# Designs tried in a protein design chat: VHH binders against DNA-(apurinic or apyrimidinic site) endonuclease (APE1L). Part 21

Target 1, 364 residues: DNA-(apurinic or apyrimidinic site) endonuclease (APE1L), of Arabidopsis thaliana (Mouse-ear cress) (q5xf07)
Amino acid sequence: MKRFFKPIEKENSPAAKKPCLSPEKRDGDGDGVEEEKNQNEPSKFMTWNANSFLLRVKNDWSQFSKFVSDFDPDVIAIQEVRMPAAGGKGKPKNHEELSDDTKVLREEKQILTRALSSPPFGNYGVWWSLADSKYAGTALLVKKCFKPRKVYFNLDKLASKHEPDGRVILAEFETFRLLNTYSPNNGWKDEENAFQRRRKWDKRIVEFLNKTSDKPLIWCGDLNVSHEEIDVSHPEFFATAKLNGYVPPNKEDCGQPGFTPSERGRFGATIKEGRLVDAYRYLHKEQEMESGFSWSGNPIGKYRGKRMRIDYFLVSEQLKDRIVSCKMHGRGIELEGFHGSDHCPVTLELSKPSSEMEQNQVSN
Key: E = the ipSAE of ESMFold2; O = the ipSAE of OpenDDE; V2 = 0.75 times the mean of E and O plus 0.25 times the DockQ between their complexes.

## First folded at step 8 (VHH; framework vhh_7d4b_2)

Design f3 (from c1 with S50A S107E; at its last look DockQ between E and O 0.01; V2 from the best seeds 0.00; counts 0 for: pae E 14.6 > 2, grease 25.6 > 24.2, placed apart)
Fold by ESMFold2, look of step 8:
Structure f3 (fold): chain B 364 residues (1-364), chain A 121 residues (1-121)
Amino acid sequence: as target 1 above (364 residues)
Amino acid sequence: QVQLVESGGGVVQPGRSLRLSCAASGFTFSSYYMGWYRQAPGKQRELVAAIDYSGGSTDYADSVKGRFTISRDNSKNTMYLQMNSLKPEDTAVYYCAKEGYDWRFGEYDYWGQGTQVTVSS
């Protein structure tokens, strides 16, 4: 009863100094970004499926820019960038660079670059993890005063490997790891092996979580699954949903993608295997119908008012006592707080390291 | 839908053994932690034993440690409780439980109907 019902109370958070940057990582250095030398680490995080990031920059940027300015995040994790990777026509592929192969792509790259050079984003280093087409993709923005030791674009932590659809960015800081993922949607039918692809993705995540590490994890992103009935607005609607009357052969694959018994069961097992805490649900034990969901169905038609929580911050047990807030910033059924996406931003704030760290440094 | 069916209870003399079974259906059994609870007359329910999704890790209440063994067979969607050296204090209704919303904070959402275990001379 101890192991299954009690968190590990002692946090494994050594008082680490800011690491130097690896020569094989993106150079995120900015001139003169050295406040609180050897003590700075990110504590304010945001994740957002922007669906698509390019469209948000073109059409909805002032709303999002204001939100970022007000919250002042140290790290911004983006999903559904939907921009192709550089390389092709006789050039090597580079999944970390935006394509400029055509006049249209050059213009779109310039639009993104200009936006990210402007306040409040000019103080962030940017990492891209891109697909071969306008599909999927992720980005990570980190304030330049916080320098990750290493950034990987795969779950195996191999320098030359890149996830095929740009669904992974893993950033290692001095005292913790941050994982930004865009999980593939399960789909309604096993057409093109969609169910198998989702199960293989979920298995690869579990394999990653089982690897030895001395650093706690913050895992965020659009995970394309609602854990339990409290995580959806209409459990009966989602549990019985069908695409044009189609019924999958296995009953555990029936229902709304993201709310099938099979997906929910695997997600529960993943959280337990990784010894992770669902930060939002840890703080919010009661259902919050107004603001408790991160994805909203179309305001017109069958999905009006139908909402799901599918965007998460999952943190190692070591970090649970440092959770100050975790919020979903969308409200109601008319996309308030969604900034043009069908997902709203989700934020996490962790408390600063113990004041004992400062006293120990002074008492030497 | 989720169903949990306990069996194997009965009346036994002190010092004897019983094996409880919990047949599970309606969910991916191998993906969830499972547990056994018991409730004696006039007492609140207490967790007796818990087992992780693979069977690799187990925990027990102090009162049963060394006498009870929890196990699972994921190929049969069945969890077991082997109860050795039974004492009158073990008399209770025993329930199997599936973890639910957040296992880390003691929340189990699905329960069986229970099976009676009575230890008397």
Scores: ipSAE 0.000, ipTM 0.129, lowest interface PAE 14.6, mean pLDDT 80
Fold by OpenDDE, look of step 8:
Structure f3 (fold): chain B 364 residues (1-364), chain A 121 residues (1-121)
Amino acid sequence: as target 1 above (364 residues)
Amino acid sequence: QVQLVESGGGVVQPGRSLRLSCAASGFTFSSYYMGWYRQAPGKQRELVAAIDYSGGSTDYADSVKGRFTISRDNSKNTMYLQMNSLKPEDTAVYYCAKEGYDWRFGEYDYWGQGTQVTVSS
């Protein structure tokens, strides 16, 4: 009797699929990313007329490098680079590139490139605005972490051709623009055209300021003008300075180039019209005879002991409350702190934008 | 054309004297500041002495002060540098310089060809 033990079919209890709790996308408040973006703009600035950047690299680089290391600027504006733009004879010039068209220029380019690739400069991006010859020219160094949105090399049109002689670099950041200029020197008799050139320049600056009022401006550089008597060491000397045998056609053009009534008047008008604040004078109401000047004459000869403030940081009025420091780093009459130039570095430090100031700029 | 011609250089022993001359032409000599530069081997050119239009005011580098005397004779369009108590460190090419129009650094725009001064024992 073969008892057919029917195997009891084990009912496979359906394994309850544990609901995969989809991780709730915490909508991370997007507000934190915008705050971090505004924290990454330059706040420490330096301007310096190098009176030949190559000469400074060759002769004065260690001292200057130490200064830059100690101050640690986010932006370095250089004037009077005095290196020619790339492009051989009869070829279009590239005013953004150092020439290597000759053996000598190639070597010089290598020297500059090496210097700027070494600490502390290796962390900076470099923009050039160069003349066709070893004349004038500007450079802008910006820490790589603060890369500008756009860089321009002219006052007339955003994205126009390079300014003649490489006198302009304009960097646009998120909340402000930085203008580096080497203003034309008004000159003397042999530079009769220089007076007109300077007037035209000043007019173009005013036009630029009027067109670019949409964003705060930091304007720095060698502006080749001392605004007031307090801005020169010897007001009477500079007011009465003349080239022997030359009489300017107008009384307003009398005096030392950079300190003529006409230049001073135009500069004052420009500051007013552009709603600019002279950062140094904003903080320093009294004359500082030891360290209040950015240019110093040769210790020997006609300009011995003669000094002028002609290098500036001008900031839009909207930025005035952010001015923490503005300093001339040269002192005395022996070019101490000038790093081999006749100009000393000028620095500006701005505070971080307060969260409250950001709200008021969006509402206007 | 502006011309500056230096003369009077040479080889001298330490403690000796030399007098350099610069003959100027092609410009109104009395209308310009003048100066003497020197360039030693491997060094930058440096201003060592300066003189005003009339010769009434002079200035010197500290390194040569009390030893060198700059002067000018506007009637002869000539500038001079009397160098006394010469030292080996004074060895350089000496250049006559005419004031330029660029006031920066008190730059001199025109230079002579230079005259060699060698001070050696």
Scores: ipSAE 0.320, ipTM 0.726, lowest interface PAE 1.6, mean pLDDT 88
ESMFold2 (binder alone), look of step 8: mean pLDDT 83; pTM 0.843

Design f4 (at its last look DockQ between E and O 0.38; V2 from the best seeds 0.00; counts 0 for: pae E 8.9 > 2)
Fold by OpenDDE, look of step 8:
Structure f4 (fold): chain B 364 residues (1-364), chain A 120 residues (1-120)
Amino acid sequence: as target 1 above (364 residues)
Amino acid sequence: QVQLVESGGGVVQPGRSLRLSCAASGFTFSSYYMGWYRQAPGKQRELVAAIDYSGGSTDYADSVKGRFTISRDNSKNTMYLQMNSLKPEDTAVYYCAKEYDWRFGSYDYWGQGTQVTVSS
């Protein structure tokens, strides 16, 4: 009698699925995103009159590239690009684009494009403000991580037209605006009404400053004016400079273009009216004969050793406490650090906004 | 189109002479200041000599003064640099330049350059 021991089916007790406690989304992450946004603005700036950007690319690019690599600016403002805007004969000009309308211009564009696509420049976005010919013109390079909200090419926001000769690029960031200008040279001769052109320019700048007071401004570039006597190497020379056969119409227009009483006076008034601070002069109260000038005269002739500070960083008074450094990188009379130009690079470094300063600007 | 073509470079012994030429085209040659630049290895490009519109006024770097002579023939659209008493220190690529205003060191165009080598 083989007793068939029925195996007791062990009831598999259902393993209680431990409820995966969904991690409570701590809603606290709202404040971190605003802090991260304010941390992502440019703080290192460079301005440089290249006196033909193409020539610098062709002849001086290695040295300049090294300088840019070493300094690592977030923004590079270039003046006197001297490349023509796109648009052939009879076609509208596109002042934001390099010309390729001829074989030569196409090749030149390729050279520039290649250079700007290579390290360290490949990480920058590039904006052009160009003249109709190889004259004047500006460029703005901004690291791609600091993309501006908007870019304008005129002092008048309502103007749809490019500034004549490509003299203006205005970039708007979240907390400030950056203005790159190549100011018209007053010139010696009234051949193109140069004095009137400069006066008109200065007036337009003042108007712009008055209209744009809602946001702090960094204004940089070759402004073609030395403000005070300490801003030139030879004040008497520049004050009494004359062009043979030319007599200025007024005493206030006498002297070296860029150092006439009229230009200096207008510049001073502009700074005051715009509540701007000359960043270099703010930090450097004394004249520096070796490195205190952004322009150097031709090493041959009467301008040998003659130097002027005519490239600036002007910042709104609100930003003055953030100025960490402002330097001119040229030295001596042999154009050391000028990278083939008659202008040297000028740099500005700003500190990060302190969290406390942001609270006080929202309350006023 | 503006073109500047240098010629006359070469290898010479110290104390010898060389004459560079720059053929200009694509612009009114007689309406512009012109200059010669040079760039030695590892050095910055420097202005060597400058000449006004007519050739009536010239200027020179101190390093070449009394040895070099810049001249121009506007009828031939050609600029010259006579280099005498050449020194090893004169070894460089020499560039012809169209100046916007040579007094201020502004220029529009350069040639491709011609090599000058002074060696014993």
Scores: ipSAE 0.015, ipTM 0.341, lowest interface PAE 7.3, mean pLDDT 86
Fold by ESMFold2, look of step 8:
Structure f4 (fold): chain B 364 residues (1-364), chain A 120 residues (1-120)
Amino acid sequence: as target 1 above (364 residues)
Amino acid sequence: QVQLVESGGGVVQPGRSLRLSCAASGFTFSSYYMGWYRQAPGKQRELVAAIDYSGGSTDYADSVKGRFTISRDNSKNTMYLQMNSLKPEDTAVYYCAKEYDWRFGSYDYWGQGTQVTVSS
């Protein structure tokens, strides 16, 4: 006699889709939930471009699972999920659900669901922001004890359309906002308006940062740009890089995507406009050649040993004094600590808010 | 849609040769680096050989240098791996891979694979 196993039910999935103005049910009717609110704030964060999350689950999962078990993050932000959204065949697309439109996609969805229902991931709620194909996409995993109040999938919370390619998840917690983005790569040529698309994305980010909010921001993800020369291993190599000898007509667009003068200048302006602190660089003023990069070129080929920092935690200036650590977990040029991706995990740890901090602010 | 189809795998005795092929479609093949990966049971995936867009430059993992030769025919949208002097340690599923067009050396897409088994 055989039994068929079914996917594990997810208790908190629907709560992530509720409108901002909708009433919320209380989780602990008659419970003392208010008593420990400050102690229940997320303080340990991880961002990782998994390139592809599906492939990491299939081929490299034990390494990443151990890392997560050891670090014990409260929030995990993933980029390059590379799974298509549900829908089609006469049904509208749902960019928040994994597709099961074919037998292969159904099996792949089961692989992901089973992995995320197993330790250490079983106590996380999961939000997906997916593209129409195996391309791009993001995910956010949040320990269930830190349930966000609201989750959005676009930079304009009132927009009727999901952000293209699943590049945005914005989670609002009680005391802060977390933005997980996968910025579009600039590309080597202005084919299909690639340069203009990146400029429009950067402009939309600035517009988002300039909207009023009473909560500080933690902005993380693969931002597809290295800010300054200290953020790449070989500045001259990246500054003069070309695709098959091609030279863009505007010299500000020349060089490696993610290290062109135009991208770097816009990124610096964005940080200034948003009053943001680059958490890693705030703590690490000198170049760290062994562990100071989040992306590494393939060990075989012309990019061997060529590395860039393009994955960030950017935090509101008011969080600056709470930064305990920000680390790149990859080392060297052989992809140690990358867990099968070409990007390594990046972590942020914040200290807890304290009465001493509040008292010192008043006294000074 | 990018499509990579590997063929040419099989069961052979040590010391023999096999030639793998990768038929590519859905992209401008001649504009991209290509590579061969392999994965043995219980082991991590490894890049075995890489070739530039023209076929003028190649690179190999140390474990296969001198025995394996990667090549491509851009007029047929096909990449090859000639595997000579095969050893039991070469037993694996072999995958062809396409480079991202945004970053050289960032291989992103691979096919279903072809099995190579080297045993007595």
Scores: ipSAE 0.006, ipTM 0.439, lowest interface PAE 8.9, mean pLDDT 82
ESMFold2 (binder alone), look of step 8: mean pLDDT 83; pTM 0.842

Design f5 (at its last look DockQ between E and O 0.02; V2 from the best seeds 0.00; counts 0 for: pae E 13.0 > 2, grease 27.1 > 24.2, placed apart)
Fold by ESMFold2, look of step 8:
Structure f5 (fold): chain B 364 residues (1-364), chain A 120 residues (1-120)
Amino acid sequence: as target 1 above (364 residues)
Amino acid sequence: QVQLVESGGGVVQPGRSLRLSCAASGFTFSSYYMGWYRQAPGKQRELVAAIDYSGGSTDYADSVKGRFTISRDNSKNTMYLQMNSLKPEDTAVYYCAKEGYDWRFGYDYWGQGTQVTVSS
């Protein structure tokens, strides 16, 4: 069952062929910034499923812009960009570049580009990881003074192909790695291999976590799963949820996508396998009905008041003692703090490494 | 109150055309993805066509591709389905649907539907 939108296809676009360029080159005149010391790495992070990023720029930008100005993040990880990649039929796709193949797409690209060139975003470099249609997609914004050493768009650094649907951005900094993902939704039925798609994704994540690296990981994004009952507002509602009465044949696949026993079990195993700490839950041991969820059902409709935590910062255990705060910025059931999305921003703040910490990381 | 009101259904001969309308109120229409579904007797409700918030991207079931066109007018809070070259197998109740904020959780509101009957 394919419910995703297709891009507007026009093969005779006036757009010129463009190599993959850094976001700074695409944004303008070049800013003469003094090089910053390598000891000053990002320590303030934000993840946000914008559900569609273009919609937020069009309808909710002043609210989101103020939030960004106030928090002043070093890194912004975006999911559900929902903009198609450049290229089309008969031309190679460029998954790192917004499409301008039609008049509408060109106008939408210009809207996004103008917004990201304006304060507070003008001080950020931008990386896109885009799908072939207005579907999924991720973005990473990093303050220009913290330019990552390398950015990848797949879980296998040696792969030449971009991750399907633009679900991955992996940024390597001098002392850590940051992974921004938009996990595929499990779906309600195993139609079009939806359940198998999610299982394969989860397996690929475990494979990535098993690769050797000297650098700790910060993994963030919309992971499309609530780990435990404490991570949903109404455990019975979500555990027994059905699409129009449909019941999957295996009990482990029953319930709300994102809260099935199978998804929750695999997520727990993934966290254990990767030796990761759920930063929010590490700091907040008890449920907070006012602000303990990152996704909220529409205030109008059957999901009113129904909320889930499905957006995370998962960090390597060696970063555990550096966690200063991890917050979900939405409150209540009327989407306060959601800035027009059905997900609220989630933030992570880390303390600076100590001299003792730096020595221990070298010796471990 | 969220309200979706379908109209434009009726009885028509094979090969003819109908245009369905869905008037929306009680929510910010231009912020939502919308869809047309249909349900024939003895069959499950199925997606026929979907449209993004701007009308810039559309999708269709294979059975109607090339014959049906979905569109929207955000200034009038209205979605449309132009149905050309109608066949007897298109006979169904047609529903407009508002997607929830998050497509992964399915649709969260449906209209009452409008009957389309294609009969010689």
Scores: ipSAE 0.000, ipTM 0.239, lowest interface PAE 13.0, mean pLDDT 82
Fold by OpenDDE, look of step 8:
Structure f5 (fold): chain B 364 residues (1-364), chain A 120 residues (1-120)
Amino acid sequence: as target 1 above (364 residues)
Amino acid sequence: QVQLVESGGGVVQPGRSLRLSCAASGFTFSSYYMGWYRQAPGKQRELVAAIDYSGGSTDYADSVKGRFTISRDNSKNTMYLQMNSLKPEDTAVYYCAKEGYDWRFGYDYWGQGTQVTVSS
């Protein structure tokens, strides 16, 4: 009796492939990119009058490089580069490019280029504003991750021309502008009447500030003026300083260039009109005799021990609450921390913009 | 034209003295601070002595203080550097310098220099 075991047909119930719910792209990625963009602006700044950038590269570069490495500025503003603009004799000058028109200048350019391509400087973009000769000139170094939107070389945005002597670099970022200037020294006697030149410069600065009030400003550089008595080591000395045989035409022009009543008055007026805050003085209300000055005289002679604060970070009032630190890194009368210059580096650190402060700037 | 002419350099043994002179012309000598610079081989030029308009005030680098004396005779338009107790380290080209108009740099006119060599 062959019991026919009927094979139970295993109903292969088709396992319903649960549709892989494609993760809904949360469109929330828009706000994160804007927050990340605002977080990626410079916040650490350095200004330094190099009194010949080439000389610093040749003689003082190791020490300066260490300083830059230690501080790690996002932006470095240099004054008194003292390198000539490109363009041979009788040719138009390119004030944004170092000259290589002679064998010597070519070699010098190579030295500078090599130095700036090496750590820690290799991570910076470099902009030049140069004079026609080894005179004045400025440079701006910005970390490549903080690339400015625009760079200008004049106080007048409409002017396509470089500022004479390469005294201006203006970088525009998203939320602020950075102005690097090497202000003309008022001097006593020069062929171009240095007093008039300085007055014209100060007027142009005021005009610039009035035209550019749409964004906060960080204005840095060697401004060749000590604002108040607290900004010089020897107020009486500087107030009564004179060039023998020279009498200024006005009483207001008497005293040390950079500390004349006229210069001080114009500077004060400029700060007020521009609604600027002196970042160093904002934080440091008292005189610091050892570290409160950005310029120091030659250790020997007339200006031995004479010091002035003439290098600044001026920030728009809107940025004042973001000031974390502002320091002069030179000390004493022996040019400690000056890295071979007669000026020491000055640094500024700003806090990151708080999310709340961004909302209030859009509503006003 | 401003002219500064140094003289009095030479070769001397250690411990000896030398007197440098600088004859100035082309400017009102008594109206300017003056100074002496030196530049040793492979070194930067350095100010070693400074003197005011009248000679009433002088200053020196620490390296030469007590050994060198700067002076001037405005009637002769001449500046001097008396160098005593000379050392091998004093070997350099010595330059007469005139105060410039740029207060930052202090001096901007230089002579051609005079060689001072201190050797045994």
Scores: ipSAE 0.264, ipTM 0.691, lowest interface PAE 1.5, mean pLDDT 88
ESMFold2 (binder alone), look of step 8: mean pLDDT 83; pTM 0.839

